# VHH binders against Peroxidase 8 (PER8): the designs that were tried, part 20

Target 1, 290 residues: Peroxidase 8 (PER8), of Arabidopsis thaliana (Mouse-ear cress) (q9lnl0)
Amino acid sequence: QLRHGFYEGTCPPAESIVGRVVFNHWDRNRTVTAALLRMQFHDCVVKGCDASLLIDPTTERPSEKSVGRNAGVRGFEIIDEAKKELELVCPKTVSCADIVTIATRDSIALAGGPKFKVRTGRRDGLRSNPSDVKLLGPTVSVATSIKAFKSIGFNVSTMVALIGGGHTVGVAHCSLFQDRIKDPKMDSKLRAKLKKSCRGPNDPSVFMDQNTPFRVDNEIYRQMIQQRAILRIDDNLIRDGSTRSIVSDFAYNNKLFKESFAEAMQKMGEIGVLTGDSGEIRTNCRAFNN
Short names: E, the ipSAE of ESMFold2; O, the ipSAE of OpenDDE; V2, 0.75 times the mean of E and O plus 0.25 times the DockQ between their complexes.

## First folded at step 9 (VHH; framework vhh_7b18_3)

Design g1 (from f5 with F105Y; at its last look DockQ between E and O 0.83; V2 from the best seeds 0.80)
Fold by ESMFold2, fold request of step 10:
Structure g1 (fold): chain B 290 residues (1-290), chain A 118 residues (1-118)
Amino acid sequence: as target 1 above (290 residues)
Amino acid sequence: QVQLVETGGGLVQPGGSLRLSCAASGFTFSYYDMGWARQVPGKGLEWVSYITSGGDTEYQDSVKGRFTISRDNAKSTVYLQMNSLKPEDTAVYYCARYSDSGWKYDYWGQGTQVTVSS
């Protein structure tokens, strides 16, 4: 059973330890928020928030990390460091799934996003199978996206908050937005800049939010309005009649966006969780116990 | 194997300028986002500036408008142009290579001292 303060009796410093570890990493590397947002999303939408994404592949068995859509997920060392400290203080108590949830919440606040409570009590999953990974690509239609988010329990407003809010920080590599560079409706100055940025070898990166790339705020929605979204999936949100008004509402009301994003992140963090005596409490987040 | 060597630090009066360089080797430079962090005496390591492999830049609020990060992929070098220096900018400045995946770590160089004093 998920509840507020699940560890208050069994590991009182749990959330503060995670918070300190996240802050130390974030203070020197502001991309931590983007890394943890992606980690939590990729974990939660693949068979629930059970930290299955954290499992390393072995010689005999690939894991979710082996799938191409997960190749850019990073930040696992932050989870490892938090887990290491927690095992010293409270052995076999705090799940890796809860560490991911708490770490992501804290990194959002550090980046100027909403401060919100998360419920804890998640347990860690016992499988990590590449065939379970079904993630949307950056060029899918709004209709396809709505169906995918509905299948995991999210309405359109929650979807818009997660898609845009998840892209208010972070980078995209040029291979992911070649269609945008060719789109005559894209802001012409930005399109020209991106053509130059993308000439280099090794699939260069650019900020997804061209104005406030290290702040979790409503900017990205203002960028969408101005035809400056980097990814096709983000641009689709302003073009499609089913999502356009929600994009506009977020673009013109940062408080509404932050409240909606906090609620959406809380809901995402509770997809398909294991509780009670289901799953396990991993000692090492990268590997199943025994 | 990964090497980041910072140069260009020194003593400068308030209001002065310095240009830091970071020579990188042991990895494919053009693939990685790069940046600068600094360690102010009595404080931990704090981020200063970031540049994507595609050339997008961002800065810590306290240096925005005064510092400019750039990169030269052909020379595998990152630069930090620091103008209008203040005593609070006194720190050891480290060049950073940021991780591109969950299989790699961030790297920092050994640093170069910048001292802003009369």
Scores: ipSAE 0.797, ipTM 0.912, lowest interface PAE 0.9, mean pLDDT 92
Fold by OpenDDE, fold request of step 10:
Structure g1 (fold): chain B 290 residues (1-290), chain A 118 residues (1-118)
Amino acid sequence: as target 1 above (290 residues)
Amino acid sequence: QVQLVETGGGLVQPGGSLRLSCAASGFTFSYYDMGWARQVPGKGLEWVSYITSGGDTEYQDSVKGRFTISRDNAKSTVYLQMNSLKPEDTAVYYCARYSDSGWKYDYWGQGTQVTVSS
């Protein structure tokens, strides 16, 4: 079962090793936080937090990585490096699922986000199937999002925390918000800027949070209120009556956002986890032990 | 083969300026976010500046207002204009190609030495 300090008796340096690896990568590339957030989300919301997303596809067997929505997920090298170090000191002990969870937590804190504890003891899944991947697009309605999040046990507040929190760092490619830059309700200056950015070839990227793209804070919600949301879903959150008040609360209270985001992350990290004798402990996060 | 070649480093007095250039080759330059990092002897590589493929920029707090990152896609080059240099800016500066969709690895140049000393 999941518990705090799961590795105290089997691999005492487990979390410190992961933390060090994450810090080194974050220190030289501040987009690591966004990468790991996306990784954990894309893993956990698809049949649970079992590191199924990390499995490489083969010519004979596709994996969750084969799905287009997962093509942009990054950070695998961070997980690999952590796993490699862990296998040297604690072989076949720390699951890839726990590494992802710990790494994401630590990257959030490094980016100025909330510090929170995570229970560990996750095991790695034995399935990675593209057909299981049902991820929402950036133009989805709030109603559709609410339904999707409820199906995995999240309420509206948690949803808003995860969506906004996940978008307060990182980049979006122009292809994801073409409808948005055509929206006359968008801030005119931002719209003009984005149009210019998106004239370039190869689907240019821009910061989703135009002010603090490397900080985990409530800035994205303030920008929503200011009609400066990049993605349609973010704009929908401030416009929809079911989520408007939540967005406002987060926008004007960073402490509240951080607390809510921490709780949401803890909850998300425990979706459909495997424990005990279920699943396996992978020696290579990219492949089943078989 | 991905190549990043930094130039423009050197010795400068405090308050002086340098302009670093990074010539990129071996990949579609306009597709990638680029940036700069620096390393002081005995310390780890530290992020300095970031520029998205769409032209958005971000800086480490210690260099905000003094450094400016830019890119020229036609020349496959990223620049770092460094003004009001301080002794604490002394380091080897590396340009970076950051990982993006479908590309999972960051690449770094060989680095160029920047020394700020009176």
Scores: ipSAE 0.930, ipTM 0.962, lowest interface PAE 0.4, mean pLDDT 95
ESMFold2, look of step 9: ipSAE 0.773; ipTM 0.905
ESMFold2 (binder alone), look of step 9: mean pLDDT 86; pTM 0.871
OpenDDE, look of step 9: ipSAE 0.916; ipTM 0.955
ESMFold2, fold request of step 10: ipSAE 0.787, 0.596; ipTM 0.906, 0.840
ESMFold2 (binder alone), fold request of step 10: mean pLDDT 86, 86, 86; pTM 0.865, 0.867, 0.866
OpenDDE, fold request of step 10: ipSAE 0.928, 0.929; ipTM 0.960, 0.961
ESMFold2, look of step 10: ipSAE 0.000; ipTM 0.176
ESMFold2 (binder alone), look of step 10: mean pLDDT 86; pTM 0.869
OpenDDE, look of step 10: ipSAE 0.550; ipTM 0.805
ESMFold2, look of step 11: ipSAE 0.000; ipTM 0.174
ESMFold2 (binder alone), look of step 11: mean pLDDT 86; pTM 0.873
OpenDDE, look of step 11: ipSAE 0.660; ipTM 0.858
ESMFold2, look of step 13: ipSAE 0.662; ipTM 0.865
ESMFold2 (binder alone), look of step 13: mean pLDDT 86; pTM 0.868
OpenDDE, look of step 13: ipSAE 0.923; ipTM 0.958

Design g2 (from f5 with K104R; at its last look DockQ between E and O 0.01; V2 from the best seeds 0.00; counts 0 for: pae E 13.5 > 2, placed apart)
Fold by ESMFold2, look of step 9:
Structure g2 (fold): chain B 290 residues (1-290), chain A 118 residues (1-118)
Amino acid sequence: as target 1 above (290 residues)
Amino acid sequence: QVQLVETGGGLVQPGGSLRLSCAASGFTFSYYDMGWARQVPGKGLEWVSYITSGGDTEYQDSVKGRFTISRDNAKSTVYLQMNSLKPEDTAVYYCARYSDSGWRFDYWGQGTQVTVSS
């Protein structure tokens, strides 16, 4: 079962090692928080938080990384570095799934977001199939999104916290928001800026939070109110009557947002986890054990 | 002794269809993920499609919508229905079994030639 301090007896330095590795990467590159948030979300909401996303494809078999929706997920080297250090001091003890969970929590705090505890004791999954990846795209309706989140036990407020909170940092590629550039209701100065930024090859990226792109805070909700959301799903949250008031509540109360986001992240990190004797403890996060 | 035997290859015109079969023996077929790979002239081996023991399927992007993998556990047979064939589908097609971990092929058939030419 998951519990706080799962590694206190078997690997006392586990959380501090992960924290140090994350801090060192974050100190050099503030985009680490966005990378780890996306990594955890993509791992957890598809068949549970079992680190299946970390498995590299081989010439003989694709993995979840082979799906286009996962093409932008990065930061795997941070997990690798933490795992390598943990294997030196506590061989075959700390799961890759727990490393992702702890690393993401620590990266959120580094970026000014909420500080919260996570339970540990996750084990690593034994499969990583492209067909298991059923991620919703950035243009889904609020109704479709509500249905998907309810199916994994999340209410509408939790959904709004996760979608906006997950997008308060990080970038979106221009190919993902072409419909927004064409939307006459979008802030006209931002539309013009995006048209220029998206000109040219190689599918450029822009920050989803145009004001505080490296901080986990409620600014994304203020941007939504101002018609400046980059992704369609984010804009839909302010336009849809079922979510509009929640967006407003978060936009005007950063403390409420941070508390709601922390609770949502704690719950998300426990979706479909493997514990006890299920799964494995990978020695290399990129590959199943022999 | 694990054995995989492919049949159904041949010469076909662009736009045509072929159905490959792979008869498996020497192991409990229903426990294993199975796949098809192909050796394209001048290139390395590439996977084409797989089907898990539970029946979930996946396809390489270049064949998605044209090829269909299926299995008949009672007959210990995996199939690859290949429709709308293109010249670039020309290859030796191999049936293969994934290892228990599912990460690598551990047994291969002899291969069957598929040639698509006009």
Scores: ipSAE 0.000, ipTM 0.355, lowest interface PAE 13.5, mean pLDDT 89
Fold by OpenDDE, look of step 9:
Structure g2 (fold): chain B 290 residues (1-290), chain A 118 residues (1-118)
Amino acid sequence: as target 1 above (290 residues)
Amino acid sequence: QVQLVETGGGLVQPGGSLRLSCAASGFTFSYYDMGWARQVPGKGLEWVSYITSGGDTEYQDSVKGRFTISRDNAKSTVYLQMNSLKPEDTAVYYCARYSDSGWRFDYWGQGTQVTVSS
């Protein structure tokens, strides 16, 4: 089972190695935080945190990466680098699933987010199937979102923390929020700005958090209140009676948000994990051992 | 092939200004997020500024209010206007391309030297 300090007896430098790799990448590229958050989420909510997302597709065998919604997931090179270093000092010891979990945690802290501990001892899955991938789109209703999150054991507050927290960093392509640009309730200045940005070819990207796009903070919720949410789901959170008060609380209390987000991340990272003799420890995160 | 070429570096006094340019070729420029990084002697590469393909910008705290990143898609060029330069800004500056959705630093140029000294 998962425990704190799982590697203390088998690979004492495991977490420090991952942390160093993540820091080096983050220091030169602040988008790493958003990348790893997205990676972990897209892995965990699809049949559990088993690193199934990391499997490369082949001409003979498609993988979860083959699905359109996963096409934009990045950060694999960070995981690969960490895995490579770990295999040198602790061969076949640290799972790719744990590397993703540790890396994501550390990247959040680097971006000013909460510091939290994670239990380790995850093993890597033996399945990566495109048909398993069922991800919510950016225009989903709050009711639909709540239902989806409840199905995996998350309450409404945790959902709001994960959705907003995940959107407080990173970018969105214009194709994802065309409905918002047409929404008269959106802040008029922002709407004008986005219209201009989205006139360009090749589906331009903009920051979801227009003020602090590289910081994990409660700014996205303040922007929701200000009618400045980019994605429809974010706007829906402030408009829906079941989530409005939670959004407000997070918007006016960054400490509360950070605490809630930390708890949510810890919970998310433990969805459907494999432990003990289940699954495997991959030597290459992009491929099954056999 | 992807190519990034930085120009505009040089020697300036504290409080001076420089404008860096990065000419990009070998890819659809307007599709990609771009940015600048710098390497101080004896230190690792550090992020300086970021611009999305849609034109949103972000800066490292140490350069906020002093540096401005911009892009011209017609010219496939990204710029870094550096004002109120400080000795601590001395570094080799690199233009950076980010991968799809801007999550990976995948290409950079040869760099241009910026030296701020009295």
Scores: ipSAE 0.707, ipTM 0.875, lowest interface PAE 0.7, mean pLDDT 94
ESMFold2 (binder alone), look of step 9: mean pLDDT 86; pTM 0.873

Design g3 (from f5 with S101A; at its last look DockQ between E and O 0.91; V2 from the best seeds 0.73)
Fold by OpenDDE, look of step 9:
Structure g3 (fold): chain B 290 residues (1-290), chain A 118 residues (1-118)
Amino acid sequence: as target 1 above (290 residues)
Amino acid sequence: QVQLVETGGGLVQPGGSLRLSCAASGFTFSYYDMGWARQVPGKGLEWVSYITSGGDTEYQDSVKGRFTISRDNAKSTVYLQMNSLKPEDTAVYYCARYSDAGWKFDYWGQGTQVTVSS
């Protein structure tokens, strides 16, 4: 079972090692936070937080990474580095799933987000199948999103916290929001800017949060209210009657957002986890032991 | 082969200005996010500025309002306009390529020395 301080008796430096690795990367590259958030989300919402996303595909065996929606997931090098260091001091002890969880938590805090604890004791899964990947697109309706989140035990508030919180950092490629650029309800100045940005070849990227793209804060919700949401789902959150008040609350109360986001992240990180004798402890996060 | 070449560094008095350039080659420049980092001797590399392939920019707090990052895709060049320079800005400045939509700092140049001193 998951518990706080799971490694106190087996690998006392486990969390500090992960934290150090994450800090070193973050200090040089502030996009780390967005990368790890996306990684954890794409792992956890697909058959649980079991690090199945980390498995590399082979010519003989596809993996969850083979799916198009996972093509943009990054941060694997951070996990690999942490795993490498951990294997030196505590071989076959710390799971890749826990590394992802700890790393994501620490990266959020570094980016000005809430500090929260995580229970550890996760084990790594033995399955990584592309057919399991059911991820929502950026143009999904609020109703569809609510249904999807409820199916994994999340309420509307948690959903809003995760969607917005996940989008308050990072970039979006122009191909993901062409419908927004054509939306007359979008802020005219932003729309003009995006049209210009997206004229270039090779699917240019822009910040989803136009004001604080490297900070985990409530700014994305303020942008929603201002008709400056980049992705359709974010715009839908402020327009839909079932989520509008939540968006407003978060937009005007950063403390509330941070608390809600922390809770949401803790909850997300525990979806469908393997514990005890289930799964395995991988020695290489990119491959099954057998 | 990926290559980044920084130029424009030098010695300047406090309050002065410099404009750094980074000429990129060996890859599709317009596809990648770019940025600048700097390193003081004996200290770690720290990020300074970031520009997406779409032209959005972000800065370290210590340089906000003073530095401006820009890019010219036709010339495969990224720039850093540095105004109101301070002694604490003294460092070797490196141009950086961020692969995979800004995630990985995978290439940098040889660096250019910026010295701010009276």
Scores: ipSAE 0.688, ipTM 0.868, lowest interface PAE 0.8, mean pLDDT 94
Fold by ESMFold2, look of step 9:
Structure g3 (fold): chain B 290 residues (1-290), chain A 118 residues (1-118)
Amino acid sequence: as target 1 above (290 residues)
Amino acid sequence: QVQLVETGGGLVQPGGSLRLSCAASGFTFSYYDMGWARQVPGKGLEWVSYITSGGDTEYQDSVKGRFTISRDNAKSTVYLQMNSLKPEDTAVYYCARYSDAGWKFDYWGQGTQVTVSS
């Protein structure tokens, strides 16, 4: 029941309102794209794209936010701001799940990534359980990653587009890549720079894409080829025979990467969606209606 | 109490240089990513530059190559060296602290006025 332009008849300004809210945040804080990419991925791979991640825990009821791997997810206030405006214009019409999808699409374009259409018509989930959260860490093997992505319907090329495309912006803290600093095969100049960057207390951060950290482009794949990937999983993509040629194709063809990333994001945004009469349209994205 | 104090602004001719300083107190400076934003007359607040706690830097396209951000963790200070200044750089410049994976800066100082005029 998802379709392009789902709100054209019921809330004509829906996508423009979300876009303006996202732009206003992005213009002053370029980390918005990384935050929304992570938010959508963490929402969609846990029982589908139903905005279950947005539910706040209470003293009596934990939520997906209570899980440690979600502790770093940010950007919820952007979704709240968009929802607040949408409720004034079109009460109980635009789902939180659709706001996340539209916001992420728009933030990618703002950061120089592909411009693509998304289908809308998602409804919001009625459950947010910590026990449902299953997310992979940055040191998993390519084989383990392939199996995990296949379990949610993604082939290898989609997986490579999402992993690298999700890491072309944003930061990683030094604790996440100590194994890379110890790897003699890592580019020696970058390795030395990272040893210096990571000397301080308080788990310092570095850009995951050392060259274009605020742009969604294929540079992360070029960094992988040059042995300059920050995270182990990203370095594994160029080393493993099952993914190496895809990394190379993206590194040498930015248009192919952008088209593949757009398609991958579209597919991810449709995992396990609720449509029609399923789920609800939350009035507050942080809480169930009832 | 978190405090960010900008200094170094002023009136300068096109092509000139200024060095802004931001003295930070009330928090563990070396933990946080830092940056600069500016309020251009008639426009909203816009991002200028970013420095991670690990020392990586990036800039808005319009200032890249002319501005340099740096930090001194021992002095809890962020700097912005501004060279080849243009009239469009006229703005109030704010030092910003970024928390939690670079999400939306949560503090800025009082700002320092930079005016680039013939």
Scores: ipSAE 0.653, ipTM 0.861, lowest interface PAE 1.5, mean pLDDT 91
ESMFold2 (binder alone), look of step 9: mean pLDDT 86; pTM 0.868

Design g4 (from e4 with S30D; at its last look DockQ between E and O 0.01; V2 from the best seeds 0.00; counts 0 for: pae O 16.3 > 2, placed apart)
Fold by ESMFold2, look of step 9:
Structure g4 (fold): chain B 290 residues (1-290), chain A 118 residues (1-118)
Amino acid sequence: as target 1 above (290 residues)
Amino acid sequence: QVQLVETGGGLVQPGGSLRLSCAASGFTFDYYDMGWARQVPGKGLEWVSYITSGGDTEYQDSVKGRFTISRDNAKSTVYLQMNSLKPEDTAVYYCARYSDSGWPYDYWGQGTQVTVSS
């Protein structure tokens, strides 16, 4: 069972080790927060938060990493480094799923986002199958998105917090938002800037939050209201009657957004977890135990 | 083989300017985001500035308004124009390439020393 401080008796330094490793990576590379947010989301919404995403494919067996929607997930070396140190001090004790959860929480705080507690006690999954990956693309309707989030236990407010909060940091490549560049309703100055940014043959990138790209804050919702969202799904949130008032509430009230995002992240980190005797404690996060 | 080679460091007085260059090779330059970090004695690398392959830029607070990052995709080169230099800007400056996937997720040059003193 998940509880706060699960490792207090079995591995007292567990959370501090993860925090130090995350800080060292974040200090030199501020994209770590975006990387870990995406990693946790992609792991948790595919058969639960069991670190199945971390499994490397082999020539004989593909994994979730083999799917195109996961091609841009990165930061695995942060998890590996934390796991290596934890195995030295507490062998076979701290799960990879818990490392992902703790690392993401800590990276959010480093980027100016909410500070929140997470429960621990997750165990690692025994399956990583490409066919299990069912991730939404950036052009889905709000109705489709609501159904998908409801199927994993999230209401509309939680969905808006996760979608916007997950996009307040990070980049998108031009191939993902060509429809936005063609949309005459998009802010005309940003649209012109994006046309220029997206010239060239090698799929350039831009910040998803054009104002505070390395801070976890409510700025993405203010961008949505101004017709400056980069991705279609983000623009859809301000256009759809079922979500527009929530977008406005977050845009107007940063404290409300941060509290809502913290709660949403706590809930997401507990989807479909394995506890007790279920699953395993991997010794190498990239491979199942033998 | 990814290579990043920094040049343009040196000794400069407070208030002075320097322009760092980073020549990149061994990868598709105009796909990747680039940046600069610096190593102050006794610390690891700390981020200074970031530029997306599409041209968006961001800076750490302490250099904002004084430093300008730019890139020339045709020359596979990243620049850091450093104006109004202060003694606390003294560090080894490293060019970085940031990866969207694969390992390692960042690559670093060998660094160039910048010393700001009277």
Scores: ipSAE 0.802, ipTM 0.913, lowest interface PAE 0.8, mean pLDDT 91
Fold by OpenDDE, look of step 9:
Structure g4 (fold): chain B 290 residues (1-290), chain A 118 residues (1-118)
Amino acid sequence: as target 1 above (290 residues)
Amino acid sequence: QVQLVETGGGLVQPGGSLRLSCAASGFTFDYYDMGWARQVPGKGLEWVSYITSGGDTEYQDSVKGRFTISRDNAKSTVYLQMNSLKPEDTAVYYCARYSDSGWPYDYWGQGTQVTVSS
């Protein structure tokens, strides 16, 4: 029941409001794109795009946010601000799930990524359980990754687009790539740089894309080929025969990457969505209505 | 100075074969990854195949199973055997050296025309 222009009859300014909020944040902080991409991914691949990730844990009830792999997810304040404004003009109309979807889309475009449309009409879920969170780690094999993505209906090309596209912006904590720092196959200059960076306290972060960390482009794939991938999974993508050619294609053809990434993002944003009378429209994205 | 010279292009019928050669000079050939790219009329440059200094090869999906890249370090030459050619393979083919720190290429030749037509 998702459709383009879902809010045209109920909240015509819905997408523009979200877009404006996203722009204001992005203009002040270019890392917003990475934040929202990670947010949407971590929400959607866990029991669907239902904004379950946004639920705050309580002393009585843990949530998906309680899981370690979701630690460091950012952008919640952006969603909150958008929701606040929307509730003023269109109360109980726009779901948090749709806000995340729209916000992520817009942030991608702002970062030089592809422009694409999204169907809307999502509703918010009524469940946020830590036990549902089955996220892949940074050292996962390509085979394992392929299996995981296939289980939710994604082919290998889409997987490569999402993984690389998601990593072409943002940072990784040093703790996530210690195996790479020890890898003699990694570019020696980069390895040395990372060793220095990671000597700092409190688990420092580095850009996964060392060249254009604020742009959604195909640079991450080029760096994979150059043995400059930060995360093991990214390095694995270029080394594995099942994904190597895809990585190469994306690395050489930014247009192709953008098209593939746009398609992948559209597909991801529609995983396990609630529509119609399912779920709810939250008034506060961080809490269930009841 | 780095120089790459392509040869072997021509006109063939669909299903035919061509073998492209690229003579390299002006650098230590053995240390560099080499590759082939092509420019389809009206389109941008696209990679076709590459071979690492270690001999590992990779192909664009559209040419897998049909094209074979190889190199002769003694002759400082890289080759592209193209079998089962299709009309869509029609393009100017370029030999290219992969850069030490960049992607994809830092040098390429003047190109050789490959035309597949009945």
Scores: ipSAE 0.000, ipTM 0.192, lowest interface PAE 16.3, mean pLDDT 92
ESMFold2 (binder alone), look of step 9: mean pLDDT 83; pTM 0.842

